# VH-VL binders against o97563, part 14

Target 1, 195 residues: o97563
Amino acid sequence: CSCAPAHPQQHVCHSALAIRAKISSEKVVPASTDPADPQKMIRYEIKQIKMFKGFEKVNDIQYIYTPFDSSLCGVKLEANSQKRYLLTGQILSDGKVFVHLCNYIEPWENLSFLQRESLNHHYHLNCGCQITTCYAVPCTISAPNECLWTDWLLERKLYGYQAQHYVCMKHVDGSCSWYQGRLPLRKEFVDIIQP
Below, E stands for the ipSAE of ESMFold2; O stands for the ipSAE of OpenDDE; V2 stands for 0.75 times the mean of E and O plus 0.25 times the DockQ between their complexes.

## First folded at step 10 (VH-VL; framework fv_tixagevimab)

Design g2 (at its last look DockQ between E and O 0.46; V2 from the best seeds 0.00; counts 0 for: pae E 4.1 > 2)
Fold by OpenDDE, look of step 10:
Structure g2 (fold): chain C 195 residues (1-195), chain A 117 residues (1-117), chain B 109 residues (1-109)
Amino acid sequence: as target 1 above (195 residues)
Amino acid sequence: QMQLVQSGPEVKKPGTSVKVSCKASGFTFTSYAVQWVRQARGQRLEWIGWIIVDLGDTNYAQKFQERVTITRDMSTSTAYMELSSLRSEDTAVYYCARYDEGSFDYWGQGTMVTVSS
Amino acid sequence: EIVLTQSPGTLSLSPGERATLSCRASQSVSSYYLAWYQQKPGQAPRLLIYGASSRATGIPDRFSGSGSGTDFTLTISRLEPEDFAVYYCQQYDSSPPYTFGQGTKVEIK
């Protein structure tokens, strides 16, 4: 399984849903009703704590599905624990919620202050901004509504300082820029860090 | 299970400093913010300032900007409020409170600070 | 700074009665950043309502919050003996300070 690195904001914006949940149990289930299909899925029973995105698509999520095999980007979550997760994913045509390794899935306790706040306010309001991952130099924007994400380039890790403490926010003129999650929390008072 | 436990009462002379601690337990301290509020006897709650724990960023009320310092130690899950140049009018109960997703949901038990000659 | 003015200063009621407390802001405040607290003598404030209308965990449903802009209300539908206390509103929307109202004392008639 190989995933393209993406900023948490992009993950949320490109996902059908974002929730905070506990994992109650897990069960291996067939991927389809076709007996000839050998594919398996892991079905997690979850306890949804909060929904940040997807209100219009689903109310209360009881089950999430992921590929059984890690080669297919299956996700292993800790069931029967008090561990809370941020889960992002998609809704399949049959209504099932689907998550995989390339989705933004993180223990809730690992999220930064800004990330937690942004899930409630900033991310979904700024999905008009494109966050582009920089893999090499030079890295330049192609449009004014684009922010360049440099964690991968500069820190060589998936979620660095920008992922944890920055939001790409859209201005009135349609352009976007990085804002650092400093006090105060309101957009108009946030410092612009990187164009 | 989640709680904020503050340090004990303080008796100080005018002109000195006091440092009150607020220790978090039952949750991961780093992803939250902490505000400090005080209340003189029979008076309203007065906002002092707050700190975003993982960044260490602070903001203070104008009244206290020259005398207050709010800090945190993530390794001990403890927030601190230090008030210098103490005056008699600083006599109050000082509270810390945790900010989580739009609310200050957990409060410390309060620390009485008495400033007297 | 945003000034929060609570009214009335004192509300004298009997158990079982409805209590309506007002918090008026000097300027518009986002509902997300408006909270109500209950404080009893010798105790720390306890969060009742956040986001102007969301009850905190463990708060009885007789407590409700409403309002937007500059006018916010805390309602106690039927007062219980343990509800007689001082109530504060707080805003933390704009730039600091994150001010409190002066409080409303709900006392037994």
Scores: ipSAE 0.881, ipTM 0.930, lowest interface PAE 0.5, mean pLDDT 94
Fold by ESMFold2, look of step 10:
Structure g2 (fold): chain C 195 residues (1-195), chain A 117 residues (1-117), chain B 109 residues (1-109)
Amino acid sequence: as target 1 above (195 residues)
Amino acid sequence: QMQLVQSGPEVKKPGTSVKVSCKASGFTFTSYAVQWVRQARGQRLEWIGWIIVDLGDTNYAQKFQERVTITRDMSTSTAYMELSSLRSEDTAVYYCARYDEGSFDYWGQGTMVTVSS
Amino acid sequence: EIVLTQSPGTLSLSPGERATLSCRASQSVSSYYLAWYQQKPGQAPRLLIYGASSRATGIPDRFSGSGSGTDFTLTISRLEPEDFAVYYCQQYDSSPPYTFGQGTKVEIK
């Protein structure tokens, strides 16, 4: 299983839903009613605590599904625990909620303050912005609605400081920029954005 | 289990400073903000300020801006509120509370600060 | 500054009666940032309602919140003897200072 890198905001924007939930139990189930189909899924029973995105299709989710086989991007979640997860995923044509390894799935306790606020107020409202990974200098914006994601460049890390603390926010003129409130941007980040 | 434990009562002279501690346990301290609130006898709750723990960013009520400093020590999971140039009207119970999801869901037990001549 | 005005100042009611507490903001407040707290003498405040209408963990279902914009309401559907306390609303909108209402004291008649 191979995943394209994405900022947490992109994960939320590309997902049909984003929720906070606990995992109650798990069960291996067939992927279809066809007995000739050997494919299996894990069905997780969940207790939904809060939904951040997905209200237009579902309201309260009881089950989520993932491939049994990790080579098909199956996800292992800790069942029968009080551990809270941020879950992002899709809703399949048959109505099943589907998650996989390439979704943004994190223990809730690992999220930063700004990520938690952004799940409520910012990520899904700013999906008109483009977030572009900067792998090497020189790197400049190509469009006014573009924010450069530099965590890999500056920290050699997929989910670094920008992933944890910044939202690419759309302004009324259609332009986008990184938002962190009152704190100044890091010098290295500013130099890349505004060389 | 999740809790906030504050330092004990203080009796102070006017013109001095007080520093109240608030030790967190049972949750990831750096993922939250901590607010400070006080309540004088017979008065409503009064917001002092807060700190976003992982960033260290603070906001203070204008009334306290020149006299309050809110800090944290991430290694000990402890927030601090220091109030300087104490006056008799600063006599109050001081509370810390954890911010989560647009509200403050866990509160410290309170610290009585008495300022007397 | 956003000022929260609670009414009435005191409610004197008997057990089993319905209590309705009002909180009015001087400016519009996002429901996400509006909360209700209960405080008994010698105790820290206790979160009852967050997001204007969501019940906090462990809070009995006789407590409910509603409202939006400038007008918010806390309702206790059947008052129990243990509900004697002062109730505060609080806003945490993006504009400091974050403020509490002056409180509504609920006392048993």
Scores: ipSAE 0.247, ipTM 0.661, lowest interface PAE 4.1, mean pLDDT 85
ESMFold2 (binder alone), look of step 10: mean pLDDT 91; pTM 0.931

Design g3 (at its last look DockQ between E and O 0.47; V2 from the best seeds 0.00; counts 0 for: pae E 3.2 > 2)
Fold by ESMFold2, look of step 10:
Structure g3 (fold): chain C 195 residues (1-195), chain A 117 residues (1-117), chain B 109 residues (1-109)
Amino acid sequence: as target 1 above (195 residues)
Amino acid sequence: QMQLVQSGPEVKKPGTSVKVSCKASGFTFTSYAVQWVRQARGQRLEWIGWIIVDLGNTNYAQKFQERVTITRDMSTSTAYMELSSLRSEDTAVYYCARYDEGAFDYWGQGTMVTVSS
Amino acid sequence: EIVLTQSPGTLSLSPGERATLSCRASQSVSSYYLAWYQQKPGQAPRLLIYGASSRATGIPDRFSGSGSGTDFTLTISRLEPEDFAVYYCQQYDSSPPYTFGQGTKVEIK
């Protein structure tokens, strides 16, 4: 199982839903009604605490599904626990809520201050912005609505300081730029994105 | 069992400084912001400033900008507020509070700071 | 600076009565950043309502909040003896300083 890199904002924007939930129980179920399909899924019973995105498609999610096998990007979640998760995922054609390893799934307690604020107020409102990963210099904006994601370039991490503390915000003129609340950008980021 | 426990009462002379601590337990300290607020006897709550714990960035009310420093120690899960050049009108109870999802949901017990000659 | 003006200054009511407390902002405030707190003598404030209308954990359903823009309301549908206290609204929209209203004291008649 391999995943294309995506900033947390991209995950929220590209997912059908984003929720905070606890996992009540798990059960292994068939992946489909096709008797020739040997694939299995894990059905997690959840208690939804809050929905950040997905209100027009679903309202109170009781079950989520993931592949049983990790080779098919199945994800293991801690059941029967007080542990809260941020879950992002898709809604399948049969109405099932589907999550996998390439979604953005994190213990809620691991999220930064700005990520929590952004889930509530910013990410889903700024999906008109494009976030582009920088791996090497030169790395320059190719469109006005583009923010350059520099965590790998500066920290050699996929989810570094910029992923945790910055939102790509859309301005009234249609352009986008990084913000961390009311704080200026770090000079390191500015020097790279404005060579 | 989320708690914010503040340091004990302080009696200070005018012109000195005070540093109040606020120790967090039962939650991941670095994922939140901590504000500081004071209340003189019979007065409204007055916002002093806050710190975004992970980032270390602070914002202060302009009234306090020249005299207050808010810091934190992430290894001990403790926030600090230091107020310098103390005056008698700084006599108040000082509170810390945790920010979470649009609210200050946990408050310290308060620290009485008395400034007298 | 956003000024929050609460009214009335004091509500004198009996247990079982309905209390309605108002908070008016000098400029528009996002409901996400508007909260209500209860404070009893000698105690720290306690969060009641966040996001203008959502009850905090452990707050009884007799407390409710409403409003948007510049006008916000806290309602206590049936006053209990333990509800006699001072109530504050606070805003923390993106522009510091984050301010409190002057308080509304709810006292026993």
Scores: ipSAE 0.412, ipTM 0.746, lowest interface PAE 3.2, mean pLDDT 87
Fold by OpenDDE, look of step 10:
Structure g3 (fold): chain C 195 residues (1-195), chain A 117 residues (1-117), chain B 109 residues (1-109)
Amino acid sequence: as target 1 above (195 residues)
Amino acid sequence: QMQLVQSGPEVKKPGTSVKVSCKASGFTFTSYAVQWVRQARGQRLEWIGWIIVDLGNTNYAQKFQERVTITRDMSTSTAYMELSSLRSEDTAVYYCARYDEGAFDYWGQGTMVTVSS
Amino acid sequence: EIVLTQSPGTLSLSPGERATLSCRASQSVSSYYLAWYQQKPGQAPRLLIYGASSRATGIPDRFSGSGSGTDFTLTISRLEPEDFAVYYCQQYDSSPPYTFGQGTKVEIK
């Protein structure tokens, strides 16, 4: 399984839902009702703590599904623990919540202050911004509403300093730029930093 | 289980400095912010400043900008407030409080700082 | 700075009565960043309401918060003996300082 690197903001914006949850249990289930289909999934029973996105699509999520095989980007979560996760994912046509390794899934305790704040107040309000991953130089914007994400290029890690401490925010004129909050509570009190 | 435990009471002379500590336990300290507030006897709560723990960014009330320094040690999960050039009017109970998702939900027990000649 | 003015200064009521406390801001404050605290003598403030209307964990249902813009209200539907204390509002929406109101003392009649 290989995934294209994406900023957490992009993950949230491109996901149908974002929740904080504990994993209660896991069970291997058939991927479909077709006996001829050998595919399996892992069904996690979860305890939803908070929803950041998806209010209009789903209420209280009890189960999430992921491919059984890691080769199919199945994600392994710790069940029967007090560990909290941020989960992003999609809603399948049958209403099942689906998550995979390419979704933004992190232990809650690993999230930065800004990320936690942004889940509540920033990410969902700035989905009009395109965050473009820089893989090589030169890396340039193609539109004013674009922010260049350089963690992969500069730090060679999936979630570096920009992912942890920056949000791409849309201005009144439609342009976007990176903000780092001294006071991440309001847009006007954040510092504009360009990579 | 989650709590903030502050250092003990302090008695200081005018012109000296005091450094109060606020140790977090029961949660991962790094992803939060901590504000410091003081309260003189019979008076209202007064905001001093705060710090975003993982970034170390601080903001202070104008009244204290020249005398206060808020710091944190992530390795010990401890926030600090140092107030210099102490005056008698600095006599108060000083509180730390954790910020989490729009709320200052956990408060320290308070530290009494007495400034007297 | 944003000035928060609480009213009344003192509220004298009997157990079982409804208490309504006001917090007025000198300028508009986002509801997300308005909180109410309870403080009893010799104790640290305790968070009651955050986001103007969300009860903190462990806070009884009789406590409720409402309001937006410049006017916010804390309501105690039926006062219990343990509710007689000083109540503060705080905003942390704008630039520092994250100011407090001057407090409302709820005392027993």
Scores: ipSAE 0.880, ipTM 0.932, lowest interface PAE 0.5, mean pLDDT 94
ESMFold2 (binder alone), look of step 10: mean pLDDT 92; pTM 0.935

Design g4 (at its last look DockQ between E and O 0.43; V2 from the best seeds 0.00; counts 0 for: pae E 7.7 > 2)
Fold by ESMFold2, look of step 10:
Structure g4 (fold): chain C 195 residues (1-195), chain A 117 residues (1-117), chain B 109 residues (1-109)
Amino acid sequence: as target 1 above (195 residues)
Amino acid sequence: QMQLVQSGPEVKKPGTSVKVSCKASGFTFTSYAVQWVRQARGQRLEWIGWIVVDLGNTNYAQKFQERVTITRDMSTSTAYMELSSLRSEDTAVYYCARYDEGSFDYWGQGTMVTVSS
Amino acid sequence: EIVLTQSPGTLSLSPGERATLSCRASQSVSSYYLAWYQQKPGQAPRLLIYGASSRATGIPDRFSGSGSGTDFTLTISRLEPEDFAVYYCQQYDSSPPYTFGQGTKVEIK
């Protein structure tokens, strides 16, 4: 299983849903009703704490599904614990909520203050911005609505300081730049930081 | 087990200052903001201000801007609210609360501050 | 500043009855930024409802919230003895300060 790198903002923008939840139990289930299909999934029963995105399709999620096999990008979540997760994922054609290893899935306690506030509002509002990963210098903006994601370049890890503390914000003129969390964060543009 | 434990009650004279502590446990303190709210007897809740624990940024209600200072000590997971130039109308229960996702989900037990001569 | 006005000031009911509490804002607020709290004597407030209609973790399903614009409602479908308390609405639309209503006391008849 290999994943294209994406900033947390991109993950939220590309996902059908984003929620905060606990995992109450897990069960291995068949992937389909076809007895000739040997594929299995893990069905996690969840307790949804808050939904940040997905209101138009679903309101209260009881179950999520992931491939059983790690080679098919199945994800292992800690069941029957007090551990809380940010979960992003998709809704399949049969209505199942599907998550896998390449979604943005984090223990809630690992999220920064900015990430938590941005889940409520900022990520959704700024999906018109383009975030481009920098792997090496030179790395330059190719469009005015572009922010350069430099965590790999500067820290050699996918989710570094910029992923944790910056959102790519769209200006009135259509340009985008990095914004580091400062109060207030909601309906007013407060601060622009371009790393 | 998530907790916010506040310091004990205070009796203060007018014109002095009070500093109330709020110790966090059971969650990652630096991932949140801590707010302060007060409630005089029989009155509504009144928002004082908050601090973003990680960055140290503060925001105060205009009424308190010149008299309040909110700080934190990340090594002890403790937030502080100091209110100076105390008056009798500052007599109230002072609460700290964890701010998360635009709501206040965990509250301290409250600290009674009494301002009298 | 957005002023929240709650009604009634006091609601006298018996256990098992339905309680309906109103919160009216002086100007339109997004339902995403409206919360309800319960406060019992000598205790800190407890979050009941956030986003106008979403129950906080551990809150029984007899509590529900609704409304939009300037008018919001908290409903307790069947009062239990532990539900007799004061209830506050709060808005946090836009920058601080975040304001609270004056409260509705739900008491035993």
Scores: ipSAE 0.014, ipTM 0.563, lowest interface PAE 7.7, mean pLDDT 84
Fold by OpenDDE, look of step 10:
Structure g4 (fold): chain C 195 residues (1-195), chain A 117 residues (1-117), chain B 109 residues (1-109)
Amino acid sequence: as target 1 above (195 residues)
Amino acid sequence: QMQLVQSGPEVKKPGTSVKVSCKASGFTFTSYAVQWVRQARGQRLEWIGWIVVDLGNTNYAQKFQERVTITRDMSTSTAYMELSSLRSEDTAVYYCARYDEGSFDYWGQGTMVTVSS
Amino acid sequence: EIVLTQSPGTLSLSPGERATLSCRASQSVSSYYLAWYQQKPGQAPRLLIYGASSRATGIPDRFSGSGSGTDFTLTISRLEPEDFAVYYCQQYDSSPPYTFGQGTKVEIK
């Protein structure tokens, strides 16, 4: 399984839902009702703590599904623990919540202050911004509403400084730029930092 | 289980400095912010400043900008408030409080700082 | 700075009565960043309400918060003996300082 690196903001914006939850249990289930289909999934029973996105699509999520095999980007979560996760994912046509390794899934305790604040107040309000991953130089914007994400290029890690401490915010004129919060509570009090 | 435990009471002379500590336990300290508030006897709560723990960014009330320094040690999960050039008017109980997702939900027990000649 | 003015200064009521406390801001404050605290003598403030209307964990249902813009209200539907204390509002929406109101003392009549 290989995934294209994406900023957490992009993950949230491109996901149908974002929740904080604990994993209660896991069970291997058939991927479909077709006996001829050998595919399996892992069904996690979860305790939803908070929803950041998806209010209009789903209420209280009890189960999430992921491929059984890691080769199919199945994600392994710790069940029967007090560990909290940020889960992003999609909603399948049958209403099941689906998550995989390419979704932004992170232990809650690993999230930065700004990320936690942004889940509540920033990410969903700035989905009009395109965050483009820089893989090589030169890396340039193609539109004013674009922010260049350089963690992969400069730090050679999936979630570096920009992922942890920056939000790509949309201005009144439609342009976007990176903000780092001195006071992450309000847009007006964030510092504009360009890579 | 989650709590903030502050250092003990302090008695200081005018002109000296005091450094109060606020140790977090029961949660990962790094991803939060901490504000410092004081309260003189019979008076209202007064905001001093705050710090975003993982970045170390601070903001202070104008009244204290020249005398206060708020710091944190992530390795010990401890926030600090140092107030210099102490005056009798600085006699108060000093509180730390954790910021989490739009609220200051956990408060320290308070530290009494007495400034007297 | 944003000035928060609480009223009344003192509210004298009997157990079982309804208490209504006001917090007025000198300028508009986002509801997300308005909180109410309870403080008893010799104790640290305790968070009651955050986001103007959300009860903190462990806070009884008799406590409720409402309001927006410049006017916010804390309501105690039926006062219990343990509710007699000083109540503060705080805003942390704008630039520092994250100011407090001057407090409302709820005392027993």
Scores: ipSAE 0.878, ipTM 0.931, lowest interface PAE 0.5, mean pLDDT 94
ESMFold2 (binder alone), look of step 10: mean pLDDT 91; pTM 0.935

Design g5 (at its last look DockQ between E and O 0.45; V2 from the best seeds 0.00; counts 0 for: pae E 4.8 > 2)
Fold by ESMFold2, look of step 10:
Structure g5 (fold): chain C 195 residues (1-195), chain A 117 residues (1-117), chain B 109 residues (1-109)
Amino acid sequence: as target 1 above (195 residues)
Amino acid sequence: QMQLVQSGPEVKKPGTSVKVSCKASGYTFTSYAVQWVRQARGQRLEWIGWIIVDTGDTNYAQKFQERVTITRDMSTSTAYMELSSLRSEDTAVYYCARYDEGAFDYWGQGTMVTVSS
Amino acid sequence: EIVLTQSPGTLSLSPGERATLSCRASQSVSSYYLAWYQQKPGQAPRLLIYGASSRATGIPDRFSGSGSGTDFTLTISRLEPEDFAVYYCQQYDSSPPYTFGQGTKVEIK
């Protein structure tokens, strides 16, 4: 299972839904109604706590599905616990809510303060901004609505400080820049990445 | 079992300072902000300031900006609020609270600070 | 500064009655930051409602919140003996930060 890297904001913007939920139970089910199809899914029964995105498609989600095999990007979630998850995913053509390893799925406890605020207040309002992953130097802004995601370049982490504490925010003039709560962008990031 | 436990009551003279502690347990301290609020007898709740535990970033109400310092120690899961140049008007119960989802969902038991000659 | 004005100042009712508490903001506020708290003498405030209408964990369903913009309401559908307390609304805005209403005392007739 290989995933294209994406900033948490991109995950929210690209997903059909984003919710906070607990996992009540799990069950292995057939992937389709065809009895000859050997593919299996894990069906997780969930209790939705809050929906951040997806209101136009569903109101209350009872089940989510993921491939049984980890080689097909199945994800294991802790069932029958008080553990809360951020879940992002898609809605399949048959109406099933589908999640996999390449979605942004995190224990709620692992999210930073800014990520939690941004789920409620920033990410989905700023999907007009472009976030570009930097793998190597040179990595420079090519459009005014672009923010450069540099966690891998600077920290050798996919989800580093910028993923945890920054939102790419759209301004009135259509340009975008990184916003770190109530503080200006750190000068060292700006000097390295942007002219 | 989530809780915030504050330091005990203080009696202070005008012109001195007070430092109130707030020890968190039962949740991931660094994933939240801690708020400080006070309440004088018979008065409404008054917001003092905020610390984002992870980054250490603070924001203070204008009224307190020149006199308050909010800090934290991540290794002991403890937040602190220090108020200097105390006046009789600062006599109040001081609360710490955890911020979550736009509201204060867990509160400390309160610390009575009395400023008297 | 956004001023929150609660009404009535005191609400004298008997157990079993419906209580309706009002919170009016001097200008429009985000429902996301609108919260209601209960406070009893000698105790810290207790969160009842967040996001204007969502009940906090462990809060009985007799408590409900509604409203948007400048006008918000807390309703207690059937008062229980433990519900006699002072209730505060709260908001956040960037100038000034958090503010609270002056409170509505719900007391036994």
Scores: ipSAE 0.249, ipTM 0.685, lowest interface PAE 4.8, mean pLDDT 86
Fold by OpenDDE, look of step 10:
Structure g5 (fold): chain C 195 residues (1-195), chain A 117 residues (1-117), chain B 109 residues (1-109)
Amino acid sequence: as target 1 above (195 residues)
Amino acid sequence: QMQLVQSGPEVKKPGTSVKVSCKASGYTFTSYAVQWVRQARGQRLEWIGWIIVDTGDTNYAQKFQERVTITRDMSTSTAYMELSSLRSEDTAVYYCARYDEGAFDYWGQGTMVTVSS
Amino acid sequence: EIVLTQSPGTLSLSPGERATLSCRASQSVSSYYLAWYQQKPGQAPRLLIYGASSRATGIPDRFSGSGSGTDFTLTISRLEPEDFAVYYCQQYDSSPPYTFGQGTKVEIK
């Protein structure tokens, strides 16, 4: 399984839902009701703590599904623990919540202060901004509403400094730029930083 | 289980400095913020400043900008407030409080700082 | 800075009565960043309401918060003996300082 690197903001914006939850249990289940289909999934029973996105699509989520095999980007979560996760994912046509390794899934304790604040107040309000991953130089924007994400290029890691401490925010004129919050509470008081 | 425990009372002379500590326990310290507030006897709560723990970014009230320094030690899960050039009017109970998702939900027990000649 | 003005200064009521406390801001404050605290003598403030209307964990249902813009209200539907204390509002929406109101003392009549 290989995934294209994406900023957490992009993950949230491109996901149907974002929640904080604990994993209660896990069970291997058939992927479909078709006996001829050998595919399996892992069904996690969760305890939803908070929803950041998806209010209009789903209420209280009890189960999430992921491929059984890691080769199919199945994600392994720790069940029967007090560990909290940020989960992003999609809602399948049958209403099941689906997550995989390419979704932004992170232990809650690993999230930065700004990320936690942004889940509540920033990410979902700035989905009009395109965050483009820079893989090589030169890396340039193609539109004013675009922010260049350089963690992969400069730090050689999936979630570096920009992922942890920056939000791509949309201005009144439609352009976007990186903000770093000394005061993450209001957009007007956030420092603008260009990578 | 989550709590903030502050250092003990202080008695200081004018012109000296005091450094109050606020130790967090029961949660991961790193991804939160901590504000410092003081309250003189019979007076209202007064905001001093705050610190974002993971970045170390600070903001202070204008009144204290020249005399206050808020810091944190992530290895010990402790926030600090140092106030210099102490005056008698700095006599107050000083509180730390944790910020989490729009709320200052946990407060320290307070530290009495007395400034007298 | 944003000035928060609480009213009344003192509210004298009997147990079982409804208490309504006001917090007025000198400029508009996002509801997300308006909080109410209870403080009893010799104790640290205790968070009651955050986000203007969300009760903190462990806070009884008789406490409720409402309001938006510049006007916010804390309501205690039926006062209990332990509710007689000083109540503060705080905003942390704009640039520092994250100011407090001057407090409302709820005392027993």
Scores: ipSAE 0.884, ipTM 0.933, lowest interface PAE 0.5, mean pLDDT 94
ESMFold2 (binder alone), look of step 10: mean pLDDT 90; pTM 0.918

